# Ledger of designs, part 5: VH-VL binders against q8rqv0r968to1091

Target 1, 124 residues: q8rqv0r968to1091
Amino acid sequence: VEYEAEFGVQSGVSTNTNHAGYTGTGFVDGFETLGDNVAFDVSVKAAGTYTMKVRYSSGAGNGSRAIYVNNTKVTDLALPQTTSWDTWGTATFSVSLSTGLNTVKVSYDGTSSLGINFDNIAIV
Short names: E, the ipSAE of ESMFold2; O, the ipSAE of OpenDDE; V2, 0.75 times the mean of E and O plus 0.25 times the DockQ between their complexes.

## First folded at step 9 (VH-VL; framework fv_sipavibart)

Design e3 (at its last look DockQ between E and O 0.13; V2 from the best seeds 0.00; counts 0 for: pae E 9.4 > 2, placed apart)
Fold by ESMFold2, look of step 9:
Structure e3 (fold): chain C 124 residues (1-124), chain A 122 residues (1-122), chain B 109 residues (1-109)
Amino acid sequence: as target 1 above (124 residues)
Amino acid sequence: EVQLVESGGGLVQPGRSLRLSCAASGFTFDYYAIHWVRLAPGKGLEWVSGISWNSGSIGYADSVKGRFTISRDNAKNSLYLQMNSLRAEDTALYYCAKDLWRRSYSYGMDVWGQGTTVTVSS
Amino acid sequence: QSVVTQPPSASGSLGQSVTISCTGTSSDVGGYNYVSWYQQHPGKAPKLMIFEVSKRPSGVPDRFSGSKSGNTASLTVSGLQAEDEADYYCSSYAGRNNVFGGGTKLTVL
């Protein structure tokens, strides 16, 4: 299931359309300070390991973002440089989710690097 | 090709005004912060001012606050510096520089113009 | 206001390494990872060599490296070549403004 970044709960970030190739109606940027994030409520039928996919662009260099599940940091996700700000990449990792509701957050924290554009997440 | 071209420099007397322009091409202008940086004779580089992609965040060096105004016109891919109440110490080569990030604080200025010279003397 | 200090000069022989310091405070160099380094040859525009403390833009050789410890950022140029002779400036975010250091003239002997 895909979760469009512009429809997540946004803190310190904004939705924009000024770069082509995003899905849905826009993408999210504005990761300027510690704590900037987009949060999604993800419900799963069974506890287990799922694949999370993050669609992004990182035109200035290799970036990174922290991923939180239920307010616990689970990884610093590498976001390799894309060819341009109009070119989108996908970064993937395994995530453990509990049965029922999980809050998944893409965040700029103290280990995060560079500005990025964030299009969506998918949990599969 | 990514380019920045400054213009509007010249010789003026103290107390007078000049307006500098910077024309941008070859990149999406409205995604990036742009800066003015000057190089004065006998001094090094000095950051003068920076403006975010949407003009929502603006910064000035203390030496120019209240006298200089930065602005941008994203429809024309242009950056401006209005310089009022010019002083001899404002004499410098003024560069326009593109930042890697969209907000007014600098991640790094990756593309620079060749500069336009401002000379303030009586 | 923030004051960022560089030595006015540095020198090294061909093939050696040189390190240029950029010293600020906990309110600028020490407080943020927004430190960048610029090379400027006479009559030329500055060139970005390092950003975000230690990252190199495309086309900058890996003999240029950056680091930070406490309130001091450092640019290290290894394997010195004649073309490395230039002025070098650090820049840091300072909570409201960006500030440049005073510059360091690097001489290759």
Scores: ipSAE 0.011, ipTM 0.625, lowest interface PAE 9.4, mean pLDDT 85
Fold by OpenDDE, look of step 9:
Structure e3 (fold): chain C 124 residues (1-124), chain A 122 residues (1-122), chain B 109 residues (1-109)
Amino acid sequence: as target 1 above (124 residues)
Amino acid sequence: EVQLVESGGGLVQPGRSLRLSCAASGFTFDYYAIHWVRLAPGKGLEWVSGISWNSGSIGYADSVKGRFTISRDNAKNSLYLQMNSLRAEDTALYYCAKDLWRRSYSYGMDVWGQGTTVTVSS
Amino acid sequence: QSVVTQPPSASGSLGQSVTISCTGTSSDVGGYNYVSWYQQHPGKAPKLMIFEVSKRPSGVPDRFSGSKSGNTASLTVSGLQAEDEADYYCSSYAGRNNVFGGGTKLTVL
């Protein structure tokens, strides 16, 4: 299941369409300062380990975001530089989810770096 | 050489407006957040406003919210501060300052201009 | 609005060490590792001396060091030299915005 960043619960960020290659109706822009975050309600039928994918663009260099699940930080996700801001990469990691509703938050916290464009997440 | 040069300061009466400019050279302007910081006579440094590389993130000090507007023109390598409804307490030397990090607010400012003076007096 | 406090003045003799404190709250100095320090000589623009609590920009001598404990950050200037006499300001992230301390006038005796 894919969740578009522009439809997430946003704090400190904006949305834009001025770069090619995004999915959905846009992407999250201005994702570059402490406190910025996008949260998603993710529901799964069974508790377990899932694969989470983060689709992003990082034309200026290597970035990083913190991933929180149900208010617990689960990882610092490296977001390697993309060829350009019109080129999108996918970062993948494993995440444990509880049965039912989970809150997945992609955050710029004290361990994060660099502004990125954020397109979507996918839970597999 | 990395450089910032402020301009646009002057003497104005309370309630009037000024527009400050900051011209950048020697670095990739559109990669960095830029800030305005002011120094009032006999006071200390005060952060005024900041704007990210693409203007997608903007902040203002409480003291200037609703009155000041920060903007940038990356094609001109320039930063601006539109100051409306000026008050006596806005009197200060206004610096523009480059953020240390590319494409992010680091709140460390590694390059500063020499400043432009704004005096608000009746 | 966050208030960050510095002592208005500090002094030390040549060759000695001096520490300047910067006290904020858990919403700024204590909440993040984004404290920076600036040196300003009369008639000159501020110069970044420390960022992210303890990191030095290139060209800044290792006589300048930074640390933080709780809500208080500290700048230590060791081996004081005459040119170290200046105003020093701390700065911190404060909820997307930035906040400066009131500044400390450092006198070298």
Scores: ipSAE 0.025, ipTM 0.676, lowest interface PAE 6.6, mean pLDDT 91
ESMFold2 (binder alone), look of step 9: mean pLDDT 92; pTM 0.941

Design e4 (at its last look DockQ between E and O 0.12; V2 from the best seeds 0.00; counts 0 for: pae E 5.7 > 2, placed apart)
Fold by ESMFold2, look of step 9:
Structure e4 (fold): chain C 124 residues (1-124), chain A 122 residues (1-122), chain B 109 residues (1-109)
Amino acid sequence: as target 1 above (124 residues)
Amino acid sequence: EVQLVESGGGLVQPGRSLRLSCAASGFTFDYYAIHWVRLAPGKGLEWVSGISWNSGSIGYADSVKGRFTISRDNAKNSLYLQMNSLRAEDTALYYCAKDLWYRSYSYGMDVWGQGTTVTVSS
Amino acid sequence: QSVVTQPPSASGSLGQSVTISCTGTSSDVGGYNYVSWYQQHPGKAPKLMIFYVSKRPSGVPDRFSGSKSGNTASLTVSGLQAEDEADYYCSSYAGRNNVFGGGTKLTVL
């Protein structure tokens, strides 16, 4: 299941369309100030370990973002440089989710780096 | 090949105006912020002005604020610097430079032109 | 307007290391990670060596490194080579403006 970044709850960020190759109707950028984030309500039928995929672009260099699940930081996710701002990468990691709704947040915090363009997350 | 080419420099008297141009090629121009940076004789580099991809965010050094105007024409892949009320201290080699990022923040200028010389003298 | 200072000169022998400082304030170098370093040889355009305090663009050798502590950013050039002799500038971005340091002339002895 995919969750488009532009339909998440945005704090300090904005939806944009100025780079090709995004899914849905746009992507999110503007991770500029500590605490800027996009949050999603992610629903799963059973508690367990899932693979989370983050689709992004990082044309300026190797970026990173903090990932929170239910207000607990679970990783600083590396977002390796993409060839350009129109080239999209996918970063993956394992995440534990509770039955039902989980709040998943992609955040710029004190350990994060660079501006990125954030397209979507997928839980599989 | 990613390239920036400045033009429009020359010799001009104090109080006069000059307009610099920067032609971009080899990359998608409207994805990036672009800057003017100058190198004055006997001095180091000085950032002059920068403009975001859509002209929505513009900055000027205090030394040029109110006299210089940066602009861009994304349809022509061109950056401009209108320099009014020129002073002797504006004498420099003027570079245009591409930023790594397009928003209101500057991450670093990764592609530079070779510059165009402005000389302001009586 | 911010002022960012660098030593006017630095030197080191072939194969040694040199560190160039870039000192600002908590409102610029200390408060933001928008610090970049440029190398300039005479008659040539500046070249970006380091951005975002410590990131290296593709093609910049790993003997160039950047760091920051408090209000001071540092460029370290290890394994000095003759071609490293150049002017080096830091730049700090805050408040929609860049401010360059005054530059450091690096001499390789």
Scores: ipSAE 0.230, ipTM 0.775, lowest interface PAE 4.4, mean pLDDT 89
Fold by OpenDDE, look of step 11:
Structure e4 (fold): chain C 124 residues (1-124), chain A 122 residues (1-122), chain B 109 residues (1-109)
Amino acid sequence: as target 1 above (124 residues)
Amino acid sequence: EVQLVESGGGLVQPGRSLRLSCAASGFTFDYYAIHWVRLAPGKGLEWVSGISWNSGSIGYADSVKGRFTISRDNAKNSLYLQMNSLRAEDTALYYCAKDLWYRSYSYGMDVWGQGTTVTVSS
Amino acid sequence: QSVVTQPPSASGSLGQSVTISCTGTSSDVGGYNYVSWYQQHPGKAPKLMIFYVSKRPSGVPDRFSGSKSGNTASLTVSGLQAEDEADYYCSSYAGRNNVFGGGTKLTVL
């Protein structure tokens, strides 16, 4: 299941459509400093380990974002540089989710770096 | 060559206004956060204000909040600082400084102008 | 607004090492890795020496290094040279704002 970043609960960021290749109706822009974050309500039928994918663009260099699940930091996700701002990459990691509703937050925290464009997350 | 050039400084009386400008060249201006930092006589560096590449995020020091306004014109590669209700303690050399990271706040400033002097005195 | 504290002065002999501290709180220096250091000679603009606690910009000698423990960041200048004599400022992120330390005058003996 994919969750578009432009439909997440946003803080400190904006949305845009001025780069090609995004999914949905747009992407999150201005994701560039401490406190910026996008949160999603993710519901799963059973508790367990899932694969989470983050679709992003990082034309300026290698970035990083912190991933929080239910208010607990689970990882610092590396976001390698993409060819351009019109090129999108996917970062993948394993995440533990509880049965029912979870809050997944992609954040710029004290260990994060570089502004990125953020398109969506997928839970599989 | 990457360069920042400040202008607009001068001598003003307390309560008056002044507008500083910062002209950028040699880099992609519209993708960097830019800051104002000042150095008062006999004091240390003081961060005044910062603005993100698209003006979506702005910050002010408590000492200038409500009185100073930072803005940018990416088409002109320029940064501005509108200073209202000036006080004697605003007397300083004002620098504009480019953030190190492309499209990011790093709060590491790798390019500085020469500064423009603001003197507030009766 | 956050207050970040540096010693007002530091000194070292040529070839020696000196460390300058920068102490804040868990809301700034201790809470984030957005700590920078600047060198400023009289009549010159500041120069970025360290960013993100310990990273060096291009052109900065490896004699300059940065670290952080708890609420205190540190700049270490090894193999002191005469030209290292200057004012040094730390900077830290604090609640979407930036804050500078009071500065440290480094004298090379």
Scores: ipSAE 0.263, ipTM 0.793, lowest interface PAE 2.2, mean pLDDT 93
ESMFold2 (binder alone), look of step 9: mean pLDDT 91; pTM 0.936
OpenDDE, look of step 9: ipSAE 0.014; ipTM 0.644
ESMFold2, look of step 11: ipSAE 0.068; ipTM 0.734
ESMFold2 (binder alone), look of step 11: mean pLDDT 91; pTM 0.935

Design e6 (at its last look DockQ between E and O 0.10; V2 from the best seeds 0.00; counts 0 for: pae E 12.8 > 2, placed apart)
Fold by ESMFold2, look of step 9:
Structure e6 (fold): chain C 124 residues (1-124), chain A 122 residues (1-122), chain B 109 residues (1-109)
Amino acid sequence: as target 1 above (124 residues)
Amino acid sequence: EVQLVESGGGLVQPGRSLRLSCAASGFTFDWYAIHWVRLAPGKGLEWVSGISWNSGSIGYADSVKGRFTISRDNAKNSLYLQMNSLRAEDTALYYCAKDLWYRSYSYGMDVWGQGTTVTVSS
Amino acid sequence: QSVVTQPPSASGSLGQSVTISCTGTSSDVGGYNYVSWYQQHPGKAPKLMIFEVSKRPSGVPDRFSGSKSGNTASLTVSGLQAEDEADYYCSSYAGRNNVFGGGTKLTVL
C-alpha cells in the first residue's frame, strides 16, 4: 500500500509540485525546524515485521530523516544523494507494526540532515 | 548574538596561496552548512563553495574547482578556505555565510560575516 | 555553468511598488523551490529577505514578497521607503551548487 506524502498529516512542511516524476498530486518539502514531519495512518492485518520504503529526492547531498512508529523512533533512514531534484530514489527500512492502526512519521529531528523532497511511503 | 568573523585576507601575487578562516559564535556550528561567497568589483556576489554540517557534502563553483578547498573544524567552530593558484580574477571581498536550515542545505544564507579582502596583484 | 540574470537597475517612487526579476533555466530557478533574495546596502553584508521562493525570515516586513513563474522568480517591494535603496541579488540552487544573479541596483525616486 502506497501512502502519498501530500495526503499525510503535515506539520511544519508543505506540498509542492515543482519537480517532475512525483506520484499522486505532489510531494512534500520544507523540512526546516526540529519536529517537522509527515504522519500516516498505516493499517496492517497482523502484527509483525514489515519492510517499508520511502520515495524521495535529495539533490543537495546525502540526506536523512528519522522514522517514528507510534511515537517511538525506529531509525535514522539514510537518503543517498540523487542525481538531481527531478530524480527519485528509494530507501527501505524494517519496522515492527501492531495489528490495526499504526502512526508512521517521517520526521526532521536532531540527527536528520539536508532538505529533501518526500514523495511517498509504502509497504514493500 | 550569532556572529561570523572572517580573517586571513591580504595582498598576494598571482600563483600564490592564501588560507581564509571564519570563526563562528552564538550558535551551534555543527548544525548548519556554511558557505563562502565573494563580492568582486563589477561582478556582484558569486557563490564560491559550501560544506555540509559534517563535511559529507561539498560544492565548488566551476571558477574555483581544483584550486580551492573548503573545510571545517566543528570542534573549533571554524570554517576554512584554502586558495591555491590565485589569479587576478579571485580579487574580492570574501564572506562566510550560515545556511538557514538545521543540518541541511537551503542555500538561504541568513547570517553573514563582514568579509575579508583578498587582492591578487602583481 | 548556470547563469541567472537580473536587470542591472530598477527604480520606483516612494510608496509605489517595484518588481525585480531573476531569470534562470529549468536546471535552477525553474527546477527547484530554492530561490532566495538578498538586500545589500553599501559597505554592509547581504541580508536575507526571501527564501524558498516566497518565505520571509523573521523581521522582514510583508511588503517584501517573492514569487515564481516558470524559470523566472520575482521580488516585489511595495510601499517603497528610502531605506529600500540598495543592491538586490537573487540566488538559486543549481544541483549541488548555488548561483547568484548579477544584482539589481534599486533606486528610490
Scores: ipSAE 0.000, ipTM 0.573, lowest interface PAE 12.8, mean pLDDT 85
Fold by OpenDDE, look of step 9:
Structure e6 (fold): chain C 124 residues (1-124), chain A 122 residues (1-122), chain B 109 residues (1-109)
Amino acid sequence: as target 1 above (124 residues)
Amino acid sequence: EVQLVESGGGLVQPGRSLRLSCAASGFTFDWYAIHWVRLAPGKGLEWVSGISWNSGSIGYADSVKGRFTISRDNAKNSLYLQMNSLRAEDTALYYCAKDLWYRSYSYGMDVWGQGTTVTVSS
Amino acid sequence: QSVVTQPPSASGSLGQSVTISCTGTSSDVGGYNYVSWYQQHPGKAPKLMIFEVSKRPSGVPDRFSGSKSGNTASLTVSGLQAEDEADYYCSSYAGRNNVFGGGTKLTVL
């Protein structure tokens, strides 16, 4: 299941459409400052380990975002440089989710780096 | 050489408008956030506004919100500050300053212009 | 908007060490490790001396150092030299905005 970043609960970021290749109706832009975050309500039928994918663009260099699940930091996700801002990459990691509703938050915190464009997350 | 050059300062009456410009050279302008910082006579440095590399993120000091507008033209390697409804307390030397890191915001300002003077007086 | 406080003045003799404080809140200085320090001589533009609390840009001598504890950041100038006489400003990220301290005039005796 994919969750478009432009439909997430946003703090400190904006939405844009001025780069090609995004999914949905746009992507999150201005994701480049401490405190910026996008949160998603993710529901699963069973507790367990899932695969999470983050689709992003990072034309200027390697970036990083912190992933929080239910207000607990679970990882710092590396976001390697993409060929251009119109080129989108996917970063993948394993995440533990509880039965029912989870809040997944992609954040720029003190361990994060570089502004990126954020398109969507997918839980598999 | 990395350089910022401010222009557009001058003497204006309260309530009038003025537009400042900042010309950048020697670095990849469209990768960096750029700021305006001012120094009033006898006072200290005051952050005025900042704009991200693609204008996707903009901030203003409370003292200038609703009156000042920051913008940039990456094709011209230029930063602007449209100042409306000017007040006496806006009198200052206005610097433009490059953010330290590309695609990052407010990590520090490593390159400064020499400033352009704005005087608001009746 | 956040208020960050510096002592208005500081002084030290040649060769001594002097420390300038920068006190904010948990929403700025204390909330993030993104405190910068600037040196400004009369009639000159500010110069970045410290960033991210304790890191020095290229060309800044190691006698300039920075630290932070709680809501207070500090700039220490060791081996004080005559050319160190200047105004010093701290700056911090403050909820997407930047905030400067009031500045400290450092006099070298």
Scores: ipSAE 0.226, ipTM 0.776, lowest interface PAE 2.6, mean pLDDT 93
ESMFold2 (binder alone), look of step 9: mean pLDDT 91; pTM 0.929

## First folded at step 11 (VH-VL; framework fv_sipavibart)

Design x1 (at its last look DockQ between E and O 0.09; V2 from the best seeds 0.00; counts 0 for: pae O 10.3 > 2, placed apart)
Fold by OpenDDE, look of step 11:
Structure x1 (fold): chain C 124 residues (1-124), chain A 122 residues (1-122), chain B 109 residues (1-109)
Amino acid sequence: as target 1 above (124 residues)
Amino acid sequence: EVQLVESGGGLVQPGRSLRLSCAASGFTFDYYAIHWVRLAPGKGLEWVSGISWNSGSIGYADSVKGRFTISRDNAKNSLYLQMNSLRAEDTALYYCAKDLWYRSYSYGMDVWGQGTTVTVSS
Amino acid sequence: QSVVTQPPSASGSLGQSVTISCTGTSSDVGGYNYVSWYQQHPGKAPKLMIFYVSKRPSGVPDRFSGSKSGNTASLTVSGLQAEDEADYYCSSYAGSNNVFGGGTKLTVL
């Protein structure tokens, strides 16, 4: 299941459509300073380990975001540089989710780096 | 290829005005902040001014505030620096430089022009 | 306006390492991770060598590295080569402005 970043609960960021290749109706822009984050309500039928994918663009260099699940930091996700701001990459990691509703937050915290464009997440 | 080309430099007397231009090519101009940076003879690099992608954020060094005005024309892929009330200490090679970062500025400058020389002398 | 200080000169022998410091305040170098380093040869435009304290642009050798502690950022050049002889400038975000250090002339002995 994919969750579009532009439909997430946003803090400190904006949305845009001025780069090609995004999914949905747009992407999250201005995701570049401490405190910026996008949160999603993710529901799963069974507790367990899932694969989470983050679709992003990082034309200026290698970025990084902190991933929080139910208010607990689970990883610092590396976001390697993309060819341009019109090309999109996918970062993948394993995440533990509880049965029912989870809150997944992609955040710029004290360990994060650089601004990115953020398109969506997928839970599989 | 990505390129910046400055123009408009010259010799002027103190108190006069001069307008510098910077023509950009090879990248999406309206997505990046652009800066003016100058190098005076025998001195080091000095940041002069910067303007964000949408002109929503503009900054000036204290040494030029109230005298210089930065502007951009995204349709022409061009940056400008209107320099009024010029002083001898404004004598320098003036570079325009593209910010590394999309949208915002002050993350670094990855593309520089060749510079245009401004000489202020009586 | 913020003042960022560099040593006016530095030197090292071929193959050795040299470190250049860039000292500011909590309002610039110490307050943000937006520190960059530039190399400038005579008659040439500056070249970006390091950004965001420690990241290298494509094409910059990994013998160039950057770090920061407190209000001081550092550029380290390892395995010094003759072509590394140049002026080096640090730069930092300073709230609403950008600021450059005074520059360091690096001589390779």
Scores: ipSAE 0.006, ipTM 0.631, lowest interface PAE 10.3, mean pLDDT 91
Fold by ESMFold2, look of step 11:
Structure x1 (fold): chain C 124 residues (1-124), chain A 122 residues (1-122), chain B 109 residues (1-109)
Amino acid sequence: as target 1 above (124 residues)
Amino acid sequence: EVQLVESGGGLVQPGRSLRLSCAASGFTFDYYAIHWVRLAPGKGLEWVSGISWNSGSIGYADSVKGRFTISRDNAKNSLYLQMNSLRAEDTALYYCAKDLWYRSYSYGMDVWGQGTTVTVSS
Amino acid sequence: QSVVTQPPSASGSLGQSVTISCTGTSSDVGGYNYVSWYQQHPGKAPKLMIFYVSKRPSGVPDRFSGSKSGNTASLTVSGLQAEDEADYYCSSYAGSNNVFGGGTKLTVL
């Protein structure tokens, strides 16, 4: 199940279309201020460990974003440099989710680095 | 008030060295990358160097690589440019400038100092 | 290697729009969204007008807008005012460093 960044709840960021290769109707950029984020309501039928995939571009170097689940930080996700801003990578990690609705945030917080283009997440 | 104040410019002969300083106030200095940019007579703006919030990433223009060294002291809210082997073409007004992105490079420089003049002439 | 080109001058009448171009290559303007625009009046420090192609920092009026198509970025100044007469510089990340254009002197007629 994919969740497009431009349809998440955006705080301090914006949707853009000025790079090719995004899914949906755009991607999100403009992570500038501590706490800038995109939030998603992720529903699962059973509590357990899921794989989260983050599709992104990081043309200026190795970036990172903090991932929150239900207001708890669960990781600083590494976003290795992509060949260009029009080249999209996928960063993957394991996430524990509760039965039912979970709030998942991709956030620029105190340990995050670099600007990125953020396209979507997938929970599998 | 967010401020950057450059100092250390002067008149020097070719081959000599100068050290520029930039004092920051009114913002959390170690959240931001800082840049040196120069304005040469008749040539317009030229990016000289940049240093990340923690000094972990540093860049130089090709024209100064190997001669100039950027550094910062976050405890003193200060940025430095050591300029060795100065040439006539290094004559310019030197600005320090704050990058606007938190712990990142946007290369969008939202706060600039007044500049300090370096003149390299015989 | 990387050269970013601006027209040396541009002009417009009060209330009109003026667009200033910034042309590079796929290694800079075309390859990265780290494109910024600066306004500089004589004897003053540069002022950031646009960053990340099209974003305005706080305090910059909406009549300044930025865009990019292919290898060319553009600054548009609409509703031209007398105080807009200044030098305008674009800049672009170029893979390991940043590169400024040569500047455009905007004259308000």
Scores: ipSAE 0.007, ipTM 0.600, lowest interface PAE 8.8, mean pLDDT 87
ESMFold2 (binder alone), look of step 11: mean pLDDT 93; pTM 0.942

